VH-VL binders against Putative ATP-dependent RNA helicase TDRD12 (TDRD12). Designs and how they scored, part 1

All scores and structures are predictions.

Target 1, 87 residues: Putative ATP-dependent RNA helicase TDRD12 (TDRD12), of Bombyx mori (Silk moth) (q1xg89r1618to1704)
Amino acid sequence: LSKPKICWSQNKNTVKLKILIAGIEDYKLKIEDRAVAFSANHCDVEYGFKLELYGVVDVNKSRHSNKGQYVLVTMTKLMCRNWLALT
Structure headers, positions and changes below count from the first letter of each chain, unless a header shows other numbers; antibody chains are not in Kabat numbers.
F, E and O are the ipSAE of ESMFold2-Fast, ESMFold2 and OpenDDE, as the mean of both directions, binder to target and target to binder. V2 is 0.75 times the mean of E and O plus 0.25 times the DockQ between their complexes.
[cut] marks letters that were taken out.
Atom coordinates printed by the task and the answers are left out, and those that the model quotes come from them; centres of patches stay.

## First folded at step 2 (VH-VL)

Design L0 (framework fv_lutikizumab)
Fold by ESMFold2-Fast, scan of step 2:
Structure L0 (fold): chain C 87 residues (1-87), chain A 123 residues (1-123), chain B 107 residues (1-107)
Amino acid sequence: as target 1 above (87 residues)
Amino acid sequence: EVQLVESGGGVVQPGRSLRLSCSASGFTFSDYYMSWVRQAPGKGLEWVAYISSSGSTIYYPDSVKGRFTISRDNSKNTLFLQMDSLRPEDTGVYFCARVEYEIDYSGYYFDYWGQGTPVTVSS
Amino acid sequence: DIQMTQSPSSLSASVGDRVTITCRASQDISNYLTWYQQTPGKAPKLLIYDASNLETGVPSRFSGSGSGTDYTFTISSLQPEDIATYYCQQYDNLPYTFGQGTKLQIT
């Protein structure tokens, strides 16, 4: 498995994760209350990772979408606190 | 001043090919993702392709997948669109567009457009 | 694909009027929406990005608002140079999709 580059940012209500892999058509993303897992196949390369999150998220309020140049994961925090790290 | 200038359009018969070029100036071309957007006569806008800054990542909608090929030459600040197996429904003005992104905005949108080059596919 | 529907498809207004155009997405696009202006015979010009952010150099009479699936574009005091077709576009998910356009005329 190759691990794509990731970037993250946050505000008081959300954590945004950018998975820097461009041009994928299909991917799998699983958001759990304290973890997120990604997998995709692109140009005969298998990409993936699993992150244990710093804080707890509301899975039902969290979402993801393919922006073309990256996959964006927006996770809604259950507690409005700054995360000191992604994991 | 950001400038994008398209060329290579023309009138062709169905089944033939055209290659469009877009010459970029006024910014560091190699830092930007680029896109092609078309507009049929009297109709709205339709996205047709994008390419990453290095050229390694490309995406097409189903309407042109397998027929169109986007590419770039960063040493010449030029973007290309190779259009094969042209159909009458490919007729329109083809615009070159620069893709802007900001990490805080979490979005990719078209901030500068060329004036467009007309393509007519008719028999 | 995400469908974008604009309303109205056309409108006429007088100089100085407040003009409002709406754009509806077939699913939640989380404010990943732009508004473009296209004058006849010219390329589109970016006016608004992220639903409500004014592009640099664009007059302050233009504004955007909305969230979820429903978005609004407003011209607070219409000027003659604003005669154009206006398009919304979503960039929440591929493929990128545009609204059908709203043709604005001054009478």
Scores: ipSAE 0.006, ipTM 0.639, lowest interface PAE 11.5, mean pLDDT 85

Design L1 (framework fv_lutikizumab)
Fold by ESMFold2-Fast, scan of step 2:
Structure L1 (fold): chain C 87 residues (1-87), chain A 122 residues (1-122), chain B 107 residues (1-107)
Amino acid sequence: as target 1 above (87 residues)
Amino acid sequence: EVQLVESGGGVVQPGRSLRLSCSASGFTFSDYYMSWVRQAPGKGLEWVAYISSSGSTIYYADSVKGRFTISRDNSKNTLFLQMDSLRPEDTGVYFCARTWYDSSGEYYFDYWGQGTPVTVSS
Amino acid sequence: DIQMTQSPSSLSASVGDRVTITCRASQDISNYLNWYQQTPGKAPKLLIYDASNLETGVPSRFSGSGSGTDYTFTISSLQPEDIATYYCQQYDNLPYTFGQGTKLQIT
């Protein structure tokens, strides 16, 4: 299983995760209240990860979209606190 | 309204080839992943392969890698499975399945064809 | 590969009974689990997706629950048309794998 490069940022209300894989047309992403899992196939190479999140997110207000150069995951924090780390 | 009709199954000797087809109607074929799932006589379901909506992403079960080729023709609403170097253990009913896959991460086989039987014996 | 084990492999129940089938994954699959029904001689039919979501058009007597490695499928009041083999399927990791099936008979 290949792990893609990821980078993340946050503000008071949200955590944004960029999954840096270009040209992925199809991907699977599952957001749970304290975890996020990603998988995708490209040229028969399997990419993926599972992360246990530092804090709790509101799944119903969290979103993701394919931006072409990366997949963007926007997770809404349940508590408006600064996360010291992604996990 | 949604229909998937498989064809191309039959009885062949080990080492021979078969090409299965799945004709889709009642939905926009080019919007969906498609999969092949097989079932040996009296046994359970075994996933064989999938192909993405555009055809660019493909994955195979290890048991068929290098022998089977999945492909699709979106202009004809048809899914294919080219089966080479067939073995007795490939015997079973082969189902075409429409695969729901969306950005929320849900992945399931929401519509299936009736299946086409493949028997590999001497 | 993730192995899916169903329990029981077969059961007999009476019309009106509550029927419970379990599915255990060899590792945590994070609710990436579906349940299918296969009537003898027919194609499988999706009943439950993403562990607990009822597919459109499926009777409300069917339900799913669970988390981690252990999942449950329930028929709250068995009907004659429910005679079938039921399969769980994980989609957490490739290859996608099915349980061995649970054959349901009516006595």
Scores: ipSAE 0.000, ipTM 0.585, lowest interface PAE 14.3, mean pLDDT 84

Design L10 (framework fv_lutikizumab)
Fold by ESMFold2-Fast, scan of step 2:
Structure L10 (fold): chain C 87 residues (1-87), chain A 120 residues (1-120), chain B 107 residues (1-107)
Amino acid sequence: as target 1 above (87 residues)
Amino acid sequence: EVQLVESGGGVVQPGRSLRLSCSASGFTFSDYYMSWVRQAPGKGLEWVAYISSSGSTIYYADSVKGRFTISRDNSKNTLFLQMDSLRPEDTGVYFCAKEYWYSGDYFDYWGQGTPVTVSS
Amino acid sequence: DIQMTQSPSSLSASVGDRVTITCRASQDISNYLNWYQQTPGKAPKLLIYDASNLETGVPSRFSGSGSGTDYTFTISSLQPEDIATYYCQQYDNLPYTFGQGTKLQIT
């Protein structure tokens, strides 16, 4: 299993995760209150990861979308605080 | 309802071969990593091998590497374990297990197991 | 390979007792640890995943805790149906490895 490159950013209320894999059609993403997991098959290569998050997120207010050049995951923080690291 | 049903176990002499099958239903088989886990009589659980959803990534425990081959047929929702050069220490119940969402997490569903006995 | 050691290897307890089983990894496994229950003659059943999360449908008397190399599984009030062998399993690195199991008997 290959781990794709990821980038992240945050503001007071949210954490944004960019999964840098271009041109995928289908992917699986699971957001839990302290973790996010990703898997996808692309050009006969299996990609995936599981990240244990620094803080707790509100799963019901979190979302994801395929932007073509990357998959964007927007996670809503349960507590409005600065995360010192993604994990 | 998720179901995993193993078959192909039996009694064989050392050096012989067996092929185990696991028929999956109730979920999209082609989306999940699958493992084989075995258990010798009166002993604990031992992980044997895994295969990724597409079949491109495979890993074996050192005890079976070079003798066992894991494979899958996603068109038939079936997982296989080809066991060659069987040894008495390979005796046990062999379980088919489904991994949750991605490689390397937990086994959320197990089959009932199929017994393998290697004796002279 | 990461070695998983459970303690005790077996124990006997009475209905209503608090039961604690420990699992020690030979290196830090970052909470990538699961607990399974195996009743005699049956396949294992997932109880706890990622060290402390209770699987859906599993009774609340079961819990897990710990971090790093040391993990604990607890049954807060033992029931007759809890007679089983319990296994910890790490998935931080391949190969996946299980503890040797803890056989729980009820007196």
Scores: ipSAE 0.006, ipTM 0.612, lowest interface PAE 11.0, mean pLDDT 86

Design L11 (from L1 with heavy chain T99D W100R Y101G D102Y S103F S104D G105W E106L Y107E; framework fv_lutikizumab)
Fold by ESMFold2-Fast, scan of step 2:
Structure L11 (fold): chain C 87 residues (1-87), chain A 122 residues (1-122), chain B 107 residues (1-107)
Amino acid sequence: as target 1 above (87 residues)
Amino acid sequence: EVQLVESGGGVVQPGRSLRLSCSASGFTFSDYYMSWVRQAPGKGLEWVAYISSSGSTIYYADSVKGRFTISRDNSKNTLFLQMDSLRPEDTGVYFCARDRGYFDWLEYFDYWGQGTPVTVSS
Amino acid sequence: DIQMTQSPSSLSASVGDRVTITCRASQDISNYLNWYQQTPGKAPKLLIYDASNLETGVPSRFSGSGSGTDYTFTISSLQPEDIATYYCQQYDNLPYTFGQGTKLQIT
């Protein structure tokens, strides 16, 4: 299982993750209130991770999309406050 | 058929209150986030407020924060906007809109009411 | 707040023309953008969601594209019924914000 490169940013209401794998066709992503898990197969390599999140997110307002050069995950915070770290 | 029907608009003096209602039919109202969007005469669209499907999560545009209250009654399939301390700049058509944005991770206004006019003048 | 700026603010075109309007976000909105059509005196209607997806029942002459901060809405062959104001709207972050609108007139 290989761990892809990720980067993240936040504002008061939202945490965003970029999962830096270009050209994937299918992926699985599970957002829970305190965790996010990812898996995909690309070029005969299995990629994945599970992160325990710093804060609680609203799963129903959180989303993800394949942007071609990366997978974007947008998570809405349940409490409007600064996260000191992603995990 | 999905329908959103608005009522409660009118002409009021500055500082007064109005309560807008939006009656929903043709879908399971309690499954959807709902928004109010307004439009001043000859101007563009301005998002005002949203409320989650259960009513527990609410967000307001800064222009109305502290003066407007969004609420819903899922047993009556009705969305409300209580507008207090009305100002001339609140004048416009107020639209009720259904926020998709749930299971498929896309957020958009797929159905809109006809709009109800609000005029704040002396 | 994310600011959305449309250009042009208005345009005039002939039936059959290709019409393009653009929408610029003050920050990267990662394709979280919708396009709406508003006919005078009526409620807005969703045309395009998630930057490039055509809403069901909307004619195929309408399309959307773009990425990052810059997005484009195109009508491939203008029809008389397309006279309207068109709005982009971001849903990357709250508050939701709309562009100022582009008023389309047919010559």
Scores: ipSAE 0.006, ipTM 0.611, lowest interface PAE 11.5, mean pLDDT 85

Design L12 (framework fv_lutikizumab)
Fold by ESMFold2-Fast, scan of step 2:
Structure L12 (fold): chain C 87 residues (1-87), chain A 120 residues (1-120), chain B 107 residues (1-107)
Amino acid sequence: as target 1 above (87 residues)
Amino acid sequence: EVQLVESGGGVVQPGRSLRLSCSASGFTFSDYYMSWVRQAPGKGLEWVAYISSSGSTIYYADSVKGRFTISRDNSKNTLFLQMDSLRPEDTGVYFCAREYYYDSSGFDYWGQGTPVTVSS
Amino acid sequence: DIQMTQSPSSLSASVGDRVTITCRASQDISNYLNWYQQTPGKAPKLLIYDASNLETGVPSRFSGSGSGTDYTFTISSLQPEDIATYYCQQYDNLPYTFGQGTKLQIT
């Protein structure tokens, strides 16, 4: 299983995760209150990861979309605090 | 080996409650989403509810929402289904099933099922 | 809800026959489809996941194919132990939904 490169950023209310795999057609993403898991198959390579998040997110207000150059995951924080790290 | 063992089924009157348990062994229970799936006599499979590995994300089929509660105790490797306000149409065999979406495997292990009969 | 429709609802075939069961989703499910076998009186068993991947320990005579809304499950050479009901299931969206099942008998 290969781990894709990821970048993240935050503001006081949200955490944004970019999963840097270009040109994937289908992927699976599961967001839990303290974890996010990703899997995809692309060019006969299996990609995936599971991250245990630094803080708690609101799953119902979190979303994701395929932007072509990356998959964007936007997670809404349950507490408006700065995360010192993604995990 | 992976094992899921259900218990708690029985015969009850409409409006009563039952609590089903599923005892898991042979794997790290806290890593997996878990579901309950039921099957009415002579009918097909119907998904009932899921619970995430941590227990924080839960979803119910509309037919049971507000009456059934799925929960888990990761320290005991046990999945539960509290069934309140039971109706005759809830009659069936209830299966515990393991689900792992991270690796896209679907319901890869099932228990043998526990029968629930709701009759007047 | 995504509706899953299987065809046929039942069939009879002879040992050695090629058997095909189809499953149609009411919307595109992007290959997020599993196939299960249920022997009478027993729990379902996963045979195929993600439309076309054979589960470990499952005989190679079973296969899956398809995309979008239309999926096919095939048994290349029917064996007596294959008497069972077969179900497709989508997991693209909640609630998870199963087809109504295809009951397979051997003549």
Scores: ipSAE 0.006, ipTM 0.610, lowest interface PAE 14.2, mean pLDDT 85

Design L2 (framework fv_lutikizumab)
Fold by ESMFold2-Fast, scan of step 2:
Structure L2 (fold): chain C 87 residues (1-87), chain A 121 residues (1-121), chain B 107 residues (1-107)
Amino acid sequence: as target 1 above (87 residues)
Amino acid sequence: EVQLVESGGGVVQPGRSLRLSCSASGFTFSDYYMSWVRQAPGKGLEWVAYISSSGSTIYYADSVKGRFTISRDNSKNTLFLQMDSLRPEDTGVYFCARDFWSGYYEYFDYWGQGTPVTVSS
Amino acid sequence: DIQMTQSPSSLSASVGDRVTITCRASQDISNYLNWYQQTPGKAPKLLIYDASNLETGVPSRFSGSGSGTDYTFTISSLQPEDIATYYCQQYDNLPYTFGQGTKLQIT
């Protein structure tokens, strides 16, 4: 199982995660209130991870989309607090 | 068919309270987030508040925080907005909107007709 | 808060014209943008979601495009029933914010 490169950023209300795998299709992503899990197959390699988040997110106001060069995950914070780290 | 019907608007003096209701039909109300959006006379749209399907997650625009309370009764398919300490700038048409969530997109796919609120002496 | 600025604030066009309205966000909103139509005296109606997806039942003359901070809404051939105010709305961050609206009139 390979872990893809990830980048993250935040603002007052959200945390954004970019999963840097270009050209994937049929990925799986599960957002929980304190965790996010990803898996995908690309070029015969199985990619995945599970991150236990620094803070609590609102699952129902969180979203994800395939942007081609990466998968974007946008998670809405339950508290408008600065996250000192992603995990 | 999906239908949202607002009621409870009216004319009140500054400092008074109003309670708006939105009756939902034609869908499983308890599966959806719901929002209130308002529009001042001759002005654009302003999002006011949302409430999650279960009622456990709520957010307010800063302009109404501490004065307005959003709530819902899933057994009656009804959304509420309790408006306290009303100000002239709260004047406008208040829309109830269904907040669609797919995991990929979020949008307001159905809106009520709106209920007018006028705050004046 | 993310500020949404529409251009122009109003325009007048003839039936059959191509009409374009732009919407600029104060920061990158990653295509988390919707377009609504509001005819006089009525509630808003969703036309376009996620920057470029046409809502079911909406005529194909309406389209959306753009990315990052700059988005465009287009009516390829203006019809009389298109007289309305059009709003963009971002859902990238709370609070959700709308553009000031573009009032479209036919001359």
Scores: ipSAE 0.015, ipTM 0.684, lowest interface PAE 6.5, mean pLDDT 89

Design L3 (framework fv_lutikizumab)
Fold by ESMFold2-Fast, scan of step 2:
Structure L3 (fold): chain C 87 residues (1-87), chain A 121 residues (1-121), chain B 107 residues (1-107)
Amino acid sequence: as target 1 above (87 residues)
Amino acid sequence: EVQLVESGGGVVQPGRSLRLSCSASGFTFSDYYMSWVRQAPGKGLEWVAYISSSGSTIYYADSVKGRFTISRDNSKNTLFLQMDSLRPEDTGVYFCARGYYDILTGYFDYWGQGTPVTVSS
Amino acid sequence: DIQMTQSPSSLSASVGDRVTITCRASQDISNYLNWYQQTPGKAPKLLIYDASNLETGVPSRFSGSGSGTDYTFTISSLQPEDIATYYCQQYDNLPYTFGQGTKLQIT
């Protein structure tokens, strides 16, 4: 599996992860309380990763969507605290 | 009610072929990854092959690569395993198993009852 | 390939006993481990997924724990219907691999 390029940002309530694969039509993403996992097949390349998160997220308030140019993962923090790193 | 029903097992001589089928009902078959898992008499479980929901991603255990072909027909809610060049060590009960819809999870939440395959002369 | 080793291979216990089965991976599998129950003549049934999560409809007496390479499956108060063979399985990497199984008998 190839790991895609990712970018992340945060505010006090959320962590946003951009998975930089343009034009994918199908992907799988699982958000757990301390991890996020991704996989997709695109242009005959299999992409995937699992990240163990710095903090705990609320799975039920977390979402993901395909923005065309990237997949956006929005994770709601359980504690309103600055994360020093994504992992 | 989720149901998986295997068929196509039997007794064959080494070098022959068998095609197994698994009929799915009670869920949207096209949303799920599917696997074949086998069990030799009195032995443990051995994963054989895996196919993604669309059919585009396929993986095999090394023991069956080049001999077995997994496929699916989402319009008929059916999973297949074409078994060529069968060997005595392929003997066992073959289970159809549903993978969770997330490709990164490999747990099998529902299994069929299994279909027996015996390769002997 | 990741090798999964279970211990013990067989176990006998009485109703009401606490039963523990262990599973060891040849490398770190990051909690990508499941536990299945197989009664004689039947297909396996998922009990625990992702090392410690109880599958829906499974009695709370079943639990899983562990991390890295070492995992434990526990039945807190053994019941007669728990007579079965139990398997661990990793899905950290393909090929998916199972432990050899632990046969549980009740006296």
Scores: ipSAE 0.000, ipTM 0.597, lowest interface PAE 13.3, mean pLDDT 85

Design L4 (from L1 with heavy chain T99D W100L D102Y S103G E106S Y108W; framework fv_lutikizumab)
Fold by ESMFold2-Fast, scan of step 2:
Order: C-alpha cells, then sequence, then structure tokens
Structure L4 (fold): chain C 87 residues (1-87), chain A 122 residues (1-122), chain B 107 residues (1-107)
C-alpha cells in the first residue's frame, strides 16, 4: 500500500489535513474520534493510510472534500487544545 | 446592539433548585456557543458550563457535573441553567457569556450579561 | 485541569505609571489566553484575546505578550478608570480556567 504525502496545520478548533494526491475521482475516507483512514485507487496504484490522532475530534462536525490537487480533511477538535503532533 | 439579560436568581436553602435564564438579542443566537460563568462574593471567576450552537455538545465543570443542566431554545433566543441539589459553595453571581462563533476563530467571551445573584444558605 | 496563577494578587500604582501583571499556566497553552477587566459591581469586559490582540474599542494603552506558559498584561500609562480586577483565562483545554485575579488600586 502506497502512502501519499500529507501536510497538516491547525488552529484553535480545527486540524486540517491535506492528502497530496492529484486527479483522483473516487476515494474513501473515514473519520473516527481518534483516527482517520484513507484509501483510493488511482492509475492502478492502491493508496492508503490510517492515522491514530493525537487528540479527539468531533466526527459530526468534521468534513472532507476533493480539491483536485489534494483532498482536504477538516477535523473539528473536541477539546480546544494545541496538538504537538498529528499522531 | 448585543444584549444578554439574566434572570432567575434568588435565595434558597441547601438541597433546593433554581433555574436561571439568559435572554439574548442583537445577534444570531443559533450561531454561537454559550457559557455560564460564576463568581463567589469577593472571589474570582469560575467557568461552569458551555453548550454548542445546536445544543448537541455540552461540557460541565467537575464541581457542578451531575447537579446542573445547561440547555437552550434557539427559537426563543434563550439559554438556561437548571441548578439542582444546590450547595453553599454554589453561592455567587451567575453570568451568561457569548462563547465561540461556529466557523470562526473567536474563542473568547466578548459579551457578558449583567449577572444574576444566587445565594445558598441555611 | 490547567492551573492559572496571576502575580501579583494586588497592586497599587499612580496615574501615569506603567503597570505589568503576569499569568503563569501549569502547562504550555500556545497563546490561547484572554485578559478581562472587571470593575466592581459590573460584568467582566474582554480587553485582550489570543495573548496579544487588542479587542475593538479597547484603548491602546492596554497590551498583552508572552508565549508558552508565561504571559504578561501591561497598561502603559495608568488612568483613573483603570481601577479594576484583571483576570487571565486559558481556552487551550476544557475546562476553561481563570487566574485568581489581580486587584489594581490607584494611590
Amino acid sequence: as target 1 above (87 residues)
Amino acid sequence: EVQLVESGGGVVQPGRSLRLSCSASGFTFSDYYMSWVRQAPGKGLEWVAYISSSGSTIYYADSVKGRFTISRDNSKNTLFLQMDSLRPEDTGVYFCARDLYYGSGSYWFDYWGQGTPVTVSS
Amino acid sequence: DIQMTQSPSSLSASVGDRVTITCRASQDISNYLNWYQQTPGKAPKLLIYDASNLETGVPSRFSGSGSGTDYTFTISSLQPEDIATYYCQQYDNLPYTFGQGTKLQIT
């Protein structure tokens, strides 16, 4: 399983994860309270990962969207806490 | 003009109940988290509870958990605090405060009500 | 819970003086700290948010600075209307916690 490059950033209430894979038409993303899992097939290559998150997120307020050059995952923190790392 | 007006305070004996209300006007109430903050006579500020804009997420300070219930009615622009099993340590002025605007970086109490006094004594 | 300790608990100063109060968190709060002013008998008023940002309508003589666990609030030239108790508050983690307050008196 190939792991795509990822970038992350945060503010007081959110953690944003950019999954750097361009031109995918279909993907699966599951946001859980302490984990996020991604999978996609593109040009006969299987991509994916599962990250155990540093903190707890509110699944119902978390979102994701395909931006063409990357997939953006916006996760709402359950606690207004600075994450020292993504995992 | 943003306004928050508290009511429902009073003098009660230990073990009794009170329900506080906070009427909001001058903004879209349903877009904001709301908090209750209290202050004992001559003492500092103590955060009590918050409720999310939709009412789905609620958090209580350990000192009141299991005894107090925060709720809101967005159709009436009103925040509530039901206080059960009151103790002398709950005595103080209770402030309604506007909390987080959902979807923004505003994580501070920018508007406060005037406060409503609660006295629990025997 | 994150414990917030203010210093000093009380302070006396003269009009025109530079006044500094400090707030120490029991752990790193990454600038997620606000400062409030409370005049006797009134509700608190937000002065500074996110450690160093001045709230709209607040006089420029008020400022905040600091990082990590140590933060300061400064009044560059004390005015009579600044007699109040000042509180810091962290929102890095729940529960939100306040410092014990610094009571400012004018001599």
Scores: ipSAE 0.005, ipTM 0.609, lowest interface PAE 14.4, mean pLDDT 85

Design L5 (framework fv_lutikizumab)
Fold by ESMFold2-Fast, scan of step 2:
Structure L5 (fold): chain C 87 residues (1-87), chain A 121 residues (1-121), chain B 107 residues (1-107)
Amino acid sequence: as target 1 above (87 residues)
Amino acid sequence: EVQLVESGGGVVQPGRSLRLSCSASGFTFSDYYMSWVRQAPGKGLEWVAYISSSGSTIYYADSVKGRFTISRDNSKNTLFLQMDSLRPEDTGVYFCARDYYDSSGYYFDYWGQGTPVTVSS
Amino acid sequence: DIQMTQSPSSLSASVGDRVTITCRASQDISNYLNWYQQTPGKAPKLLIYDASNLETGVPSRFSGSGSGTDYTFTISSLQPEDIATYYCQQYDNLPYTFGQGTKLQIT
């Protein structure tokens, strides 16, 4: 239902996505070659989104972790090119 | 010493199938993307397909989509190309290539010797 | 798909000559271009990556330059072993695409 705030940045070979929601204990994240989907429940609120990515990523060299103040998703680009937008 | 050795090529009639293999040695096969590139007689290079290190990400050229299937067996250090519904225009030498990636670029750093495929009646 | 066009399609030169081959992309590829050499009966060999970087072990007489849509490959002093077909390849977007090749021969 609710879409969390997202910040993103990139280097030539990676895209980093910060999902700005604090205190999540359990979340689901699915990284596909051209999409990323997120869902979580926190304090009786359902959060989620699906982003169709600008470029193609390497799923097996992509990772995510809970940093407490946000969830960090690091995706490895298949093409060493600047993305003009996240989506 | 990095080596890639293709096998499985041959002469077949249109509509038949062939399965190509590429045996890798001298490096950690499971760390690398792998590609197939083909070359028709007297013509240039054409990229066919790639597969990610784990096998979960795959991409095909439109000319082979729906007919060819790329796969790999990391326990045997082997890359495969299953070629179904072969057409005369699929005739050529098929190369296995290691698909290198780092911050400086993306390129094919090692190639096999190629295996010939001829589709004719 | 990104189309890659090489010029010329064939070239004759003498040992010691400076040889230049060009490659034009149908859209801006931001220097994401490689050059390969293929000698008759052999697999291709990487010479230049990322438009201008010389691969380890490749002789310094080979060089690459260019930006945007237009790229050049140069052999500063042609040697007999350089007689081959040369291909450019873009990796800016999928599918990967190659130029049609430039066949280099001795006069």
Scores: ipSAE 0.006, ipTM 0.610, lowest interface PAE 13.0, mean pLDDT 85

Design L6 (framework fv_lutikizumab)
Fold by ESMFold2-Fast, scan of step 2:
Structure L6 (fold): chain C 87 residues (1-87), chain A 121 residues (1-121), chain B 107 residues (1-107)
Amino acid sequence: as target 1 above (87 residues)
Amino acid sequence: EVQLVESGGGVVQPGRSLRLSCSASGFTFSDYYMSWVRQAPGKGLEWVAYISSSGSTIYYADSVKGRFTISRDNSKNTLFLQMDSLRPEDTGVYFCARYSSGWYDEYFDYWGQGTPVTVSS
Amino acid sequence: DIQMTQSPSSLSASVGDRVTITCRASQDISNYLNWYQQTPGKAPKLLIYDASNLETGVPSRFSGSGSGTDYTFTISSLQPEDIATYYCQQYDNLPYTFGQGTKLQIT
């Protein structure tokens, strides 16, 4: 599996994750209380990863979308505090 | 000041081609995602195509896939839309739009005046 | 594709009136919504971004609110220069989609 580059940011209420893979057609993404998993096939290459998150998120208030140059994952924190790291 | 100026519109018969241009000035063109957005007479706005700042990522609305090609020349600060196999339903005003993308918000912040395209037989 | 439906499609109001336009998304768009104003014969202009943030230079009589699938755009005291068509636009997922527009008139 090839791992795409990622970058992230946060505020008190949310963690945003950009999965830096451009031109993706279809992907699978699963958000769990303390993990996020991604997989996709693009240009005959299989991409994927699973991250164990630093804190707990509210799955029902978390989402993902295709922004073109990247896939954006927006995760709502269950506790409003800063994470010291993504994982 | 930021300016986007479209050109290349006109009246053509179905099945013909047109090439639209958008000249950008007043900002670093190579830092921005660009789009074409169209508007049929008396109708609303419809997004047509997207191109990344480098030109490496491109997306099209389903209605134009396989017929339209978006491209850019960052050395000349120019955005293009090559429109092939034109249909009457492609008739409208075509706007060039700059897309601003931050971590928390994304929007079309500057638009050109639009160039009219009429496809009629 | 995410479908955006505006209500009403057109309305007429008097100067000083409170005007409210609504926008409904076919799925939750998590506040990834903008509002634009288009005066006749002109290009659209951004008024509100990220559901509720006022763009710099836009008068404070304009505001936005909402969450999930339902969003509202309000003009607290209508002025003559506000005569235009207003559009909502989602940027949660490509393709970007606009509402059909609300045409605002003062006779």
Scores: ipSAE 0.013, ipTM 0.712, lowest interface PAE 7.7, mean pLDDT 87

